# Ledger of designs, part 1: VH-VL binders against Cytidylate kinase (cmk)

No score or structure here was measured in a lab: all are predicted.

Target 1, 230 residues: Cytidylate kinase (cmk), of Chloroflexus aggregans (b8ga54)
Amino acid sequence: MRVPQTIAIDGQSAAGKSTLGALLAEALGYLYFDTGVMYRALALAALRAGIDPDDEAALSELAHQLVIDVTQPTVADGRQYTVLVNGEDVTWAIRSPEVERIVSRAARFPSVRREMVRQQQLIGQRGRVVMVGRDIGTVVMPNADLKIYLQASLAERARRRAAELRSRNIDMPLEQIAAALAERDALDAHVSQPAADAIILVNDGLTPAEEVALVLNRFVYSEQALENGH
Below, numbering starts at 1 at the first letter of every chain, in headers, positions and changes, except where a header shows other numbers; antibody chains aren't numbered by Kabat.
F, E and O are the ipSAE of ESMFold2-Fast, ESMFold2 and OpenDDE, as the mean of both directions, binder to target and target to binder. V2 is 0.75 times the mean of E and O plus 0.25 times the DockQ between their complexes.
[cut] marks letters that were taken out.
Atom coordinates printed by the task and the answers are left out, and those that the model quotes come from them; centres of patches stay.

## First folded at step 3 (VH-VL)

Design p1 (from a8 with heavy chain D54E; framework fv_pamlectabart)
Fold by ESMFold2-Fast, scan of step 3:
Structure p1 (fold): chain C 230 residues (1-230), chain A 123 residues (1-123), chain B 107 residues (1-107)
Amino acid sequence: as target 1 above (230 residues)
Amino acid sequence: EVQLVESGGGLVQPGGSLRLSCAASGFTFSDYWISWVRQAPGKGLVWVGEINSEGSSTNYAPSLKDKFTISRDNAKNTLYLQMNSLRAEDTAVYYCAREYDSSGYYSDAFDIWGQGTLVTVSS
Amino acid sequence: EIVMTQSPATLSVSPGERATLSCKASQSVDSNVAWYQQKPGQAPRALIYGASTRATGIPARFSGSGSGTEFTLTISSLQSEDFAVYYCQQYNDWPLTFGAGTKLELK
């Protein structure tokens, strides 16, 4: 294969997937998004329609009625992407506390996830995309050109999470953050494993810039350089 | 130690009723969707139904919807299956199974299973 | 309802051999397929999720593959403890459905 058109990034909670994904997409001029933004878009639509987030039948019906799209930024306001629901820009509305309270409940239903995966796959088929999640390389884009599974030590992930919380004016003890991440790891241990053809990338001791440079030099451009030499 | 333990099975006459229990330990019970799955002697696995984390929503196999009711008591970490109008065809080992998917949400594949409780419907 | 069809119903093999088990869905289930192992008198044990992801503690000799309607479970070098019944399950659509199982028995 040439320069990969579809890149799937999976991995442990707080392993730096979003940071790697966003920077990698920026370097390549690709679309970047965490698949969770599409579930947030559905949750926003459910809130607006007065639908109970535990009503699977109503949510499934709503999901089939919606066209949720994720595109390159349409406005220069600091966004990394634009999220559209039936053509309406909901990029900032999906970040509301009301949406965050119900998104996990709405996202639990297999019928809802099936429709969201279908829409995610349509976006992936356009190419020039970096998708981040837990099952991108196994479920959403099983034929992705490049699959990365990101790992990091508990201590490093706790530090990253602490920095993220501080950016939101939340100061939580590091040991409490580490305990919460360890609990999440235990829940994910046997269902969030890398795809058989995924590259395992351990990012302990690497800065985000170093991670991006390593991926670009070793896995994105190296095949093209080798083939051009023949 | 993550465990699910079923109880309440036994011999029941056709037309009778039984309530099965599933006791959870070693994890936050209220975070998970849980299913009931049954298996007739010498036969395969058949999904019965599921219940969400809060107990506010249930789904059933279409053929069983009017016979079985799933409920839960999160304060007691216990799941229930109420079975009414039992027939010989309902003879099976009944398992409770915890749902978990690769995206970190629930209501998917089963990662933890109980040992099962046998229900025998005969005269 | 999505029907899952497993084949063969019974497979007779010897330790050290490779076993290949098939599972077919009546309509596309993408990669939303799980595999379970069940020994006599025991509860099912999770092996594979998402068609190809091994559960924690499952030996590398177990591998899953497939997408859409055709799925395969492969055991690359059978051990004596692997003789059991294997079930596939789809979780792409409600109601959740299982295959009828493939019994792996000693030749």
Scores: ipSAE 0.000, ipTM 0.439, lowest interface PAE 13.1, mean pLDDT 83

Design p2 (from p1 with heavy chain Y100W; framework fv_pamlectabart)
Fold by ESMFold2-Fast, scan of step 3:
Formats: C-alpha cells, sequence, structure tokens
Structure p2 (fold): chain C 230 residues (1-230), chain A 123 residues (1-123), chain B 107 residues (1-107)
C-alpha cells in the first residue's frame, strides 16, 4: 500500500483530534468517524429495548445481538457518515438528548467496550478509513498504516480553555482549569496511550487546515512517506 | 469580540431552497453547540435545531426535521442551515445562537446571538 | 413538548417602577430556564440562565427566581433602556421552547 489506507487518531481531551480526522478523511475520500457514535448507537438500542443503561450484563448481551455499522453518507443531508443498527439508519436518532445522557456510562463498561472494539475492527479491515478515539492505534487498529497521537501541553490547553471562558465573561483561575483538564487526562490515561509507532503531533498554534496540509505533505503524500509505505 | 454573523437570507419563491451561513469569530468555535432560532415578523422566538461541537449530532424541532438540515465546518468557523421546500410560513429572521456551557459540556441556554438574516418566502 | 406561558402579554410601566414578569412551564423544568431581552430591530440578549444566574455584564436590577414550573423575572428600578420584549426559554427537555414574550412599554 503506497498511501495509508487506515489512519488512527488518538489524543488528549481538547487536542482537536475530531477536526483533524474529519479534514484528513475529506482530503483522502475516506470514511471518517469518532468511535463514540457506535456507543451512541448501542445506547439508542438500549433505550428502545427498555434496558437499564447501568446494567453491564444486559448491555453486553444487547451489544452482541446488534450489528452496528458506519459507512460513507448514504443521504446528502449534511451528515458526515451513516450509522446503521441491524441495517436501520439511526444517524439522526442517536443524536437525541436521551442518548447523550447515557452514552458515557455505557462506554466505560469493559464487556461493552470489547464488543464495540470487535465491530470497529471489522470496519477498519475494509480500509479507506480515518478512525478517531482514545485507543485506536493501540487496541482497535494496532496495525494501522498511520498512527497519530494528537496532543498539546496542559498549559496550552488550559490557556485555550481560559480564553474560551473569558469570551463568555467567565473568569476562572488558570490553575483550576488546568487541574480539571489534568483530572480528565488521568481518567483517560489507562485507555488513551500513544502507540509505540505513533507520530506525536503537537497542536501548537497551527490552524486545522495548516495541520491537515502538514500531515498530508509529510506523512501521506511525501516522496519519503510513499517510498516507505511500500 | 465574540461574534456570530448570519448571511444568505433574501427573497425566495414558495417551494424553493436556501442555504444560510453563520460565521463565528472571537472564540473556539469547535468547543460549542450552536442553535438556529427563527422569528417571524412581529412574533416570538422559535427554536429550529442544534448541532454539537464536533458536528456529529443534530437535533431539530419535530415540525422542521424533514425540511431543514444543520451542518458545520469547524475548519472555517462556519455553521450552515439548509432550508428546503420553503413556504410563506417560513418567512422569518433566522438567528444562530451559541449554547452556554459553564462546565465545558452541553447546555441549551444561549449566551451569544447573531444579528439575524431575513428570509422572505413570497411570490 | 413543554409549553412556556408568559404573562402578562404587555406591561405598561414608568421609569423607576418595579416590573415583575411571569413564566410558567407545562411540566417541571427544574431550574433550566433562561431569560432574554429583545429591542426592536435587534437580536435577543442573554439576561439570566439557570433560572437565577445573571449573565456577565447584566445590571443587578435584573433578577430571576423560581424552580419547577413557575419562574419570575424582576427589574427592580426600570431604566429607559429596559423597555423591550422579554422571553423565557426552557432547556430541560427537547425540543427547546420559548414563551410568547412580555412587552414592557412606557406608560
Amino acid sequence: as target 1 above (230 residues)
Amino acid sequence: EVQLVESGGGLVQPGGSLRLSCAASGFTFSDYWISWVRQAPGKGLVWVGEINSEGSSTNYAPSLKDKFTISRDNAKNTLYLQMNSLRAEDTAVYYCAREWDSSGYYSDAFDIWGQGTLVTVSS
Amino acid sequence: EIVMTQSPATLSVSPGERATLSCKASQSVDSNVAWYQQKPGQAPRALIYGASTRATGIPARFSGSGSGTEFTLTISSLQSEDFAVYYCQQYNDWPLTFGAGTKLELK
């Protein structure tokens, strides 16, 4: 393969991985999705079946019964992808407030996560995909052709968050913002580790378009990358 | 200098389509849920729909789901509203509004509004 | 959907007076209510969120109260710039809904 067929993007909270992933996929004509949409699909199915979202055993059983797929958009209605549950288009239904309330709980169950990873791996095997998450390069696609771990320093992410809060006329101490981000990083640490062969990309003030251009020129389309991709 | 600026409004015939844009500046656009809200001349505010920060999720007022589509381009700091099958009753000023988030998570209250763009549906 | 009912539709008051605006939800919305001010030809401006928290830059004469189904916006000493239409909004449940507005006009 000359051009990477599978691209894994992992990274810290507030590092910009979804924006990078979507733009890379657009440039390459690849499928893009954040693996969270598959957990949203499971959550929707659980709500419809009357399953308690805190019941790991029931959710795991449901997950094993479902075929969740993510494809290129099947309808030109502004969607970035199409999400299917047993062949039913649930792309818009997974966006309900009720689904958003419970998705984070379901996503943390090990048995549920194992089944979602299995289904994510099947999508990855098709190639022509940019998959975004926390463990894509280590667990979901350990053999991805290109692995990017997107990060920014805690101080820089805290400064960006502080500027955002200031634009809303909220003044929070920078140290308090940094502490909240550090706590989130710690919660994600056991699942969001850079793969040994991942490229560490620092978001240090580049615009998303500039970052995409850099990745394409340096790791996708460069003469050295194309030679090494054989 | 936090701003939202709508554009794309104008006169359109019944049955026509129109795409509105909302340009964001002065804040990290990709951190916020954004809504579209409309207001018919002399009437109150009516919520049209919303889109999450990453662009992967949308919610609509049930009566408008089949004719309106919300999307966003975070690289361009721009929000869109695609409007199809327009009728006289869709005549309104359309606002984009940033959803308030005191914790960095989703909230449906609006802290910043654009100036609006007028859509007139008539012959 | 949750219906938000504002009363009165119009309130005629003089500068320096106190104005009290009511907003009622058809079912409990906890404290998830916001208030907006709109002047003719202008976009709405955020005043209150979470039923009682003032947005930054909003004068102390504006105060919100209430929980559950009954909410009130109070302006303790009206200034000339306060004559406008005021809307309440719930964000407890989808779809988001607004009241029909209360117009404050000069007596």
Scores: ipSAE 0.000, ipTM 0.398, lowest interface PAE 17.7, mean pLDDT 82

Design u2 (from g1 with heavy chain Y105W; framework fv_erenumab)
Fold by ESMFold2-Fast, scan of step 3:
Structure u2 (fold): chain C 230 residues (1-230), chain A 121 residues (1-121), chain B 110 residues (1-110)
Amino acid sequence: as target 1 above (230 residues)
Amino acid sequence: QVQLVESGGGVVQPGRSLRLSCAASGFTFSSYGMHWVRQAPGKGLEWVAVISYEGSNKYSVDSVKGRFTISRDNSKNTLFLQMNSLRAEDTAVYYCARGRYSYGWYGMDVWGQGTTVTVSS
Amino acid sequence: QSVLTQPPSVSAAPGQKVTISCSGSSSNIGNNYVSWYQQLPGTAPKLLIYDNNKRPSGIPDRFSGSKSGTSTTLGITGLQTGDEADYYCGTWDSSLSAVVFGGGTKLTVL
């Protein structure tokens, strides 16, 4: 009966998780973010401190010294959230090419991930949050009020990725995009699994507005989707 | 009981219009994508059109683009196919079908019994 | 002409196994999920298989589906006289932005 306070969205690459998460959070007045931004924040801090992204002990120590927070947007500059490292706004800095290059390396260590998960859980405990990733419903928020695992066919995800790249004036053949997504799926196979209590949502052929409306009507305000009296 | 019932078929001259209806019952109509599929006498299945669960996303086969319009009224649990500029080649049994909640709404798990459209002079 | 190619007919005796093939291309079967339908004489089609290899509730396990590359197959084991029907494969075609069906295969149970 209660509107869910914590929503976990997991799923395949390019399945529309970020779009669904952002629009759903906007409709509910909730915080939205993907957990990758916290690993990007750590990577930025490591770059600034001159720490080797392959040095697990140094990265783990750094992670424990940092307070990484994600809040509602603090300025109206097109951001969907504000990322703070010890109070400093790093929202745009974490999108740098240097950060992109090393984030996966920094994020692979169990000790680092354990600390990042702990900080993610603290944000989740505040409620009124839509958190997006690959293991949110299983590891980060195992008690989330609503868990969604988003899926789409490889062809549909390739089309969405192609459209995104084209908006940046990058024209890449669909076959190459599909191959890259398939490779990413293989790498994520051991991590990106739906929680047992997750709703499997298939979004092939749905617009973002239709995805959001389906989730709101069926799973958030479920009474709006009831069949009369059964 | 889950059911789809088509209506609105008939005999019509080339160039005229018909509107088909499909009445849904026994399920939450607004949660499903819906299809129109046709079958000419003695021939195989030919997909005509699909509409998403809220009606904002539509696709149709090239041979009917600009002539046929799929629409729905979720408050009445009804799917429509407006058929304009009808041709002899549009002669077929028209089936209403419910898309499965699965990848791309490609699978059709509930079908009506069909309504016959005959375009002849 | 159908975008997906099926044999026009197949015959088998009760209790036997039959396999019906369906061939396409990268724009359809190769990159999208496949469904299979049964149409008994004078009736509307019935879904047998969706998402390549899954059965709807109520479909017996003697019906199976598989997909490999740009082809898909429907398998029917323990064939019954009531299986005599037309069978169609179907999927999305990315190039056409449309659902496409195979031409259909008439199964005769002797």
Scores: ipSAE 0.000, ipTM 0.418, lowest interface PAE 17.0, mean pLDDT 85

Design u3 (from g1 with light chain N31R; framework fv_erenumab)
Fold by ESMFold2-Fast, scan of step 3:
Structure u3 (fold): chain C 230 residues (1-230), chain A 121 residues (1-121), chain B 110 residues (1-110)
Amino acid sequence: as target 1 above (230 residues)
Amino acid sequence: QVQLVESGGGVVQPGRSLRLSCAASGFTFSSYGMHWVRQAPGKGLEWVAVISYEGSNKYSVDSVKGRFTISRDNSKNTLFLQMNSLRAEDTAVYYCARGRYSYGYYGMDVWGQGTTVTVSS
Amino acid sequence: QSVLTQPPSVSAAPGQKVTISCSGSSSNIGRNYVSWYQQLPGTAPKLLIYDNNKRPSGIPDRFSGSKSGTSTTLGITGLQTGDEADYYCGTWDSSLSAVVFGGGTKLTVL
């Protein structure tokens, strides 16, 4: 197998998609991003414009007017990517607690998702990208060279999410985290399904490094292949 | 009836200034992004500038940056184009147009009939 | 020099079909919504197609738009003498932060 130019990673919330995606992109020299950052960018724009995050028509109109782009890091400040809204660097602004509180609401509207998918597809067409989300292999990049679907138990996902939140100084009861993940799973049941041609990985008991190695071993990876652009 | 009416065009010498106005009626002017588009005699359409619904976001074509300023007065339902340091190549019919959305980036669905600006050689 | 490329002219007889092409790049047609405009002699432009393939109220279904990659096309079926006009494609260019138009295509109905 030659080196894939487009890699789609899907799976349930907190299954380890972002960690796998970032490490794979680092190994290949590719752009990495979670499509959620584009919804965060829309949410930030909505907050700035005073738009109700439950107003589908207003959010859809706003989404159509915004140019949201994701590029390789433009500054060496610890970022994994640069997020631009109409040319403005919003990479750190989209990580605010205010954005975090409304992003899931904005991301649930079909008309909003259709516009975000359009912009995601344009980024994907450039190649050399690892895109992480819920429907990347089925909707965003149905012709991705490599499709991965991550699975993990609810208990393991809750543990990982708790650790992630703790690293950001957010201490939430494990039972509350598990309940929130279960609710999100139910809402995403018909969106977050593995593509027929996806590789299904169960990452209970695997370290991130072991998971990356498993994926890289599925195609011929070498400096020679990278030099030749294949 | 949704309508846009341009005014303020005329014949001016190079280096002079002119201000164009566009009066809007029949719709909620403050909800839409607005454009100026020009067309030189016998030539195609050339976009000039856009202003968002609230007036905070503005973009213009590079050839007029620093010379032309787009603005709006939502209380008067009026769009403006202040044109300074006019050049012969600015000679055109200037159209006012409504963008379909609040920022106006896509789809100009209502157009005025235009006002003619002639900058003498 | 227009950023978007259109053929300068196209001709067909009444009742026939024509297709007008418009080519751009990844910074404009490749990532943004496309519109098509009709300009009859001596008149202001009129919006025919927006958001790649949608028609405003009052535009007959014999006008259609499509987009593929960095190109877009306007289709006109059942040509009428009243369709004789200049046609322009237009879109937002993300690298220029500007609306760009094609150079225009003159349709002659013979």
Scores: ipSAE 0.000, ipTM 0.402, lowest interface PAE 20.8, mean pLDDT 86

Design u4 (from g1 with heavy chain S31Y E54S; framework fv_erenumab)
Fold by ESMFold2-Fast, scan of step 3:
Structure u4 (fold): chain C 230 residues (1-230), chain A 121 residues (1-121), chain B 110 residues (1-110)
Amino acid sequence: as target 1 above (230 residues)
Amino acid sequence: QVQLVESGGGVVQPGRSLRLSCAASGFTFSYYGMHWVRQAPGKGLEWVAVISYSGSNKYSVDSVKGRFTISRDNSKNTLFLQMNSLRAEDTAVYYCARGRYSYGYYGMDVWGQGTTVTVSS
Amino acid sequence: QSVLTQPPSVSAAPGQKVTISCSGSSSNIGNNYVSWYQQLPGTAPKLLIYDNNKRPSGIPDRFSGSKSGTSTTLGITGLQTGDEADYYCGTWDSSLSAVVFGGGTKLTVL
């Protein structure tokens, strides 16, 4: 209980949430995932069913028929998690360009999001999880044991996004990436707000290893260090 | 109106101590890593130390380890460099610089005008 | 002894182009982002280039940066007398856990 069982990481696009989340989960032996993968799973199911991603009623009905789960890796193929749709492993299929093109359209409907949040909450209730997104500490896990909100300058986030894209052989001008992130921030302003009880972390020249060590030492293990003295 | 202003330089005998200050204004000081960089008369730039946004992480060049300590007070928007056991080779203009909000404590986008430290007998 | 190697001086006439080289190793330039700084006589350094090839607001497009392997270059086109200055490359060195600078290059515009 003292060591947080549920960790919510929110923040703006490209603020370093996935890197921090994965490293924290590795250190704690917890499940890590970005909630976006569950929307990708829904989008994949919609494509397979021939459902128009703009058809709210059909998408909502589909969402209620699906059991989308995220578990620890079930195969040693470089994955960080396993995504299951009605028991089928779709971990790599959800990364397809077809899914990428429609995921935002499928994810925009409140009725669809309510069902996805319900399924995310079921995963969170198991504990031993680091869940990453935009509204995890406010909507998905409002009672998370530890809530972190990551902030970073637009320039830093653009640089991180550029590096990620280059690792995938996509080379976009930094100015275009920054413009896209600024547009995303404006659209997400109503959703991506820190919970009142969240710890605000500013990425300020820290390496990922330094950032995770800081979080572990000051926010995860600090009380346990005191208990060892008693 | 982003600005850094150094103070605390002067002439001091070898083995003595000096504390430099850097007053920041026009930006949210607590968001940025801060550096000290020095330049000996007629020589190039030499990095001295960096401190993270919160003060939790510090790095310094080996030649000053154990003698110089970088610190900050975010409530006062001020950066410090405590210099002990000063040597003739520490004679330089000392610049305060803001880390450009990026990885690895490098890339400095705002600089003060510097404060001169002269260590002589 | 600087960790990063620059030529001590370079010169050219107004309107010409110059390139200033900076070489290092895998622990610094090879694996990290590079910045370039301009220092006019009697002034503090000014950031010209960050993240290998990006200009801060207010820096004219005559200044450019590039990086290849363990080396980086600063390019200046359309040289002006106001460009006479010392130029420094700088980066993080992962093996030293320190920022390292080149020795500086004095640019003279004749």
Scores: ipSAE 0.000, ipTM 0.418, lowest interface PAE 17.5, mean pLDDT 84

Design u5 (from g1 with heavy chain S102Y, light chain S94Y; framework fv_erenumab)
Fold by ESMFold2-Fast, scan of step 3:
Structure u5 (fold): chain C 230 residues (1-230), chain A 121 residues (1-121), chain B 110 residues (1-110)
Amino acid sequence: as target 1 above (230 residues)
Amino acid sequence: QVQLVESGGGVVQPGRSLRLSCAASGFTFSSYGMHWVRQAPGKGLEWVAVISYEGSNKYSVDSVKGRFTISRDNSKNTLFLQMNSLRAEDTAVYYCARGRYYYGYYGMDVWGQGTTVTVSS
Amino acid sequence: QSVLTQPPSVSAAPGQKVTISCSGSSSNIGNNYVSWYQQLPGTAPKLLIYDNNKRPSGIPDRFSGSKSGTSTTLGITGLQTGDEADYYCGTWDYSLSAVVFGGGTKLTVL
């Protein structure tokens, strides 16, 4: 049986990576998380320590002093995972508006990203995990058993982003959302490249259930069936 | 009436510079991303550069990076292309075009008539 | 060498229909809005289709666009002699950080 133990999902902003990742993990009984939660955990620690989010040296030193872990849910409160900083449950604290304001600034430094990648790799080595991000298949888990690069048309991604914003009571014109996503794609072009061995999955017109069924039937279970027989 | 008018083309020797201008009228110039697109004699369309509505984001094709600079002056409704170190391969009709949205990455709905640049001895 | 691939030419008789294909990759057509342009001899290009399948004001409904995966097509029905032109597809390419055009298709109405 060769069910993949490590699954990397990368792709464009608003392409549906989190939905696909969560549903695949649920179907397989695997840990699911977006690697951004680890940068949020670092940002929270920086806020608490009074560290300037633009101070690379201080942030890098802080990152080296922290043990950031992501595990299966430890509390039945609707969470998809548990985020721990030095053993403290920060799962909901990392979603605060204060963290949101500084996370991109804290996450931009190469020295900080190297340490976060190291900690992400430790989680990946345990197996039974679906990691979602921008460079999982190329940098974080270059030897992942299954790599998916998820794409969707700009129009579809704008529609999904609009729905997300509406759920937070934010009303923004669709053309402005599309423009912002196109600008983000251009800025991310050198970072968000599919790995050479990634499956390019276009999810235009597929429901989440259809996407997960396609991945499970064609990329997760197909080789397992052959190995069981021959 | 929405209009774009290019100027500044001409015949120039290799290694020299030219500055193209595009005068916009009939619309709110500061709300649109703007493009330069060129076409060599008998050849297809080749995109050159884009600039966002406020000038914050600029992209250009690799073959002109370091030689061509796109810029705009919203107070004068004018788009520019500064062309340095010109090569024979830069010989083309240069079109100014309006992108449909703020950042300009999408469909070009208004085009000028073009200005001819010939790089030769 | 164009990044997007179009047939160099297509031809049909007046009143017939024609489709012009344009194929690319995930970095361009697969994830971005596609536009189609018409260029009559000696003139500037004119936008025919934007956002994959929408027509600007003044473009007849006999022109249509569609996109599927990494490919897009321009459909023209009820061909007229005035449709003789070069047709170009175009989109953003995130790997190049550039707008890319197809090589162009010359339509001849015989």
Scores: ipSAE 0.000, ipTM 0.421, lowest interface PAE 18.0, mean pLDDT 85

Design v3 (from v2 with heavy chain E104W; framework fv_vulinacimab)
Fold by ESMFold2-Fast, scan of step 3:
Structure v3 (fold): chain C 230 residues (1-230), chain A 120 residues (1-120), chain B 112 residues (1-112)
Amino acid sequence: as target 1 above (230 residues)
Amino acid sequence: QVQLVQSGGGLVQPGGSLRLSCAASGFTFSSYAMSWVRQAPGKGLEWVSYISGSGGYTYYADSVKGRFTISRDNSKNTVNLQMNSLRAEDTAVYYCAKDYGDYWGYFDYWGQGTLVTVSS
Amino acid sequence: DVVMTQSPLSLPVTLGQPASISCRSSQSLLHSDEYNYLDWYVQKPGQSPQLLIYLGSNRASGVPDRISGSGSGTDFTLRISRVEAEDVGVYYCMQALEYPLTFGQGTKLEIK
């Protein structure tokens, strides 16, 4: 516990959590992965077995029969991790468009999700891991040594959103976008919350390198981090 | 509590004009975009028009461009649809709808609907 | 324009049984902000349409847990785990990625 062995990163979509997670893991020599890759691995196995992604019983049975593992890269081909299904390297196969089309359907069942969380927890128990997702600090690793929730400031989200809306031929005042985001945040607060013990990190104007340096200096190697908190 | 109360509608001859109105309450009207969505008898939903919270930005379905004009009066909490050069194909129930977050494009509240019948 | 295609268009179902509706888009609805700009609505007999699911999988306020949305990119599914009498209606998917906003043809769910 001198240095966090398990780091959970959750946060808003497109908040940069994958970039932070990968760079932080690289700096620490830890395993990095997004938990979605395990659902992609299950989806690939379902496609290969001819299982209907809407058949909960068949998917649940399949999930219990699979050993899905995520390890440090086993080959130097640009991968950030290696994904194994029953020992077979499926790291690139899970990126197929066919897998992408069914992964959410396969992932929606509580029985399937419970099994995936169990396997994610086994990986987390090994330590030296940065796990990225949506509920890592609350469900997957509730006892993670360090929990980070990435949140962009209202002003930065509004600016980014305004630029993206212009690409869709929607040109709206920045002030209106900000007001809409603020009201939406309030309405969604009860369903999309960080873990109570998570550090809220606002990623405003920080380069990826600056963000990693901030996390390492303040929360990984600080005296407060060694005390299991601020 | 959010309410959208529609008015206007009725029978018009082809080539005629009609104005629909939607009165909003229960939310900060000027902060939310509004749309009109129509449904021909026995048919599915068709998006017709959009107006931003400020009224500065509007979009239209190709089927109504140049004939319909969406507008809003934020001092009166109303959104309006002016329909000109009406065709038999415009016969439908017209709904006003509130955009959940102004720009997200999903509709959390809908008006009760107003029937527009265009017949010879 | 983005074309939205639903299947089936008619869905007779027995009370208590599951029901699933498919929605496919002619192009990806996944934006660079990592949201899928796809929503689901239901229109119950004699009523205005009501929001069920927004941005792919988020359940609207008041919508029961038995109704869920899933999918990404071009393929989306609305599922009802146990159909109740109150679920009768016409279900529509809608893309909100770009204007004009476009709906699927609608799926009529009926109790048999």
Scores: ipSAE 0.000, ipTM 0.458, lowest interface PAE 12.7, mean pLDDT 85

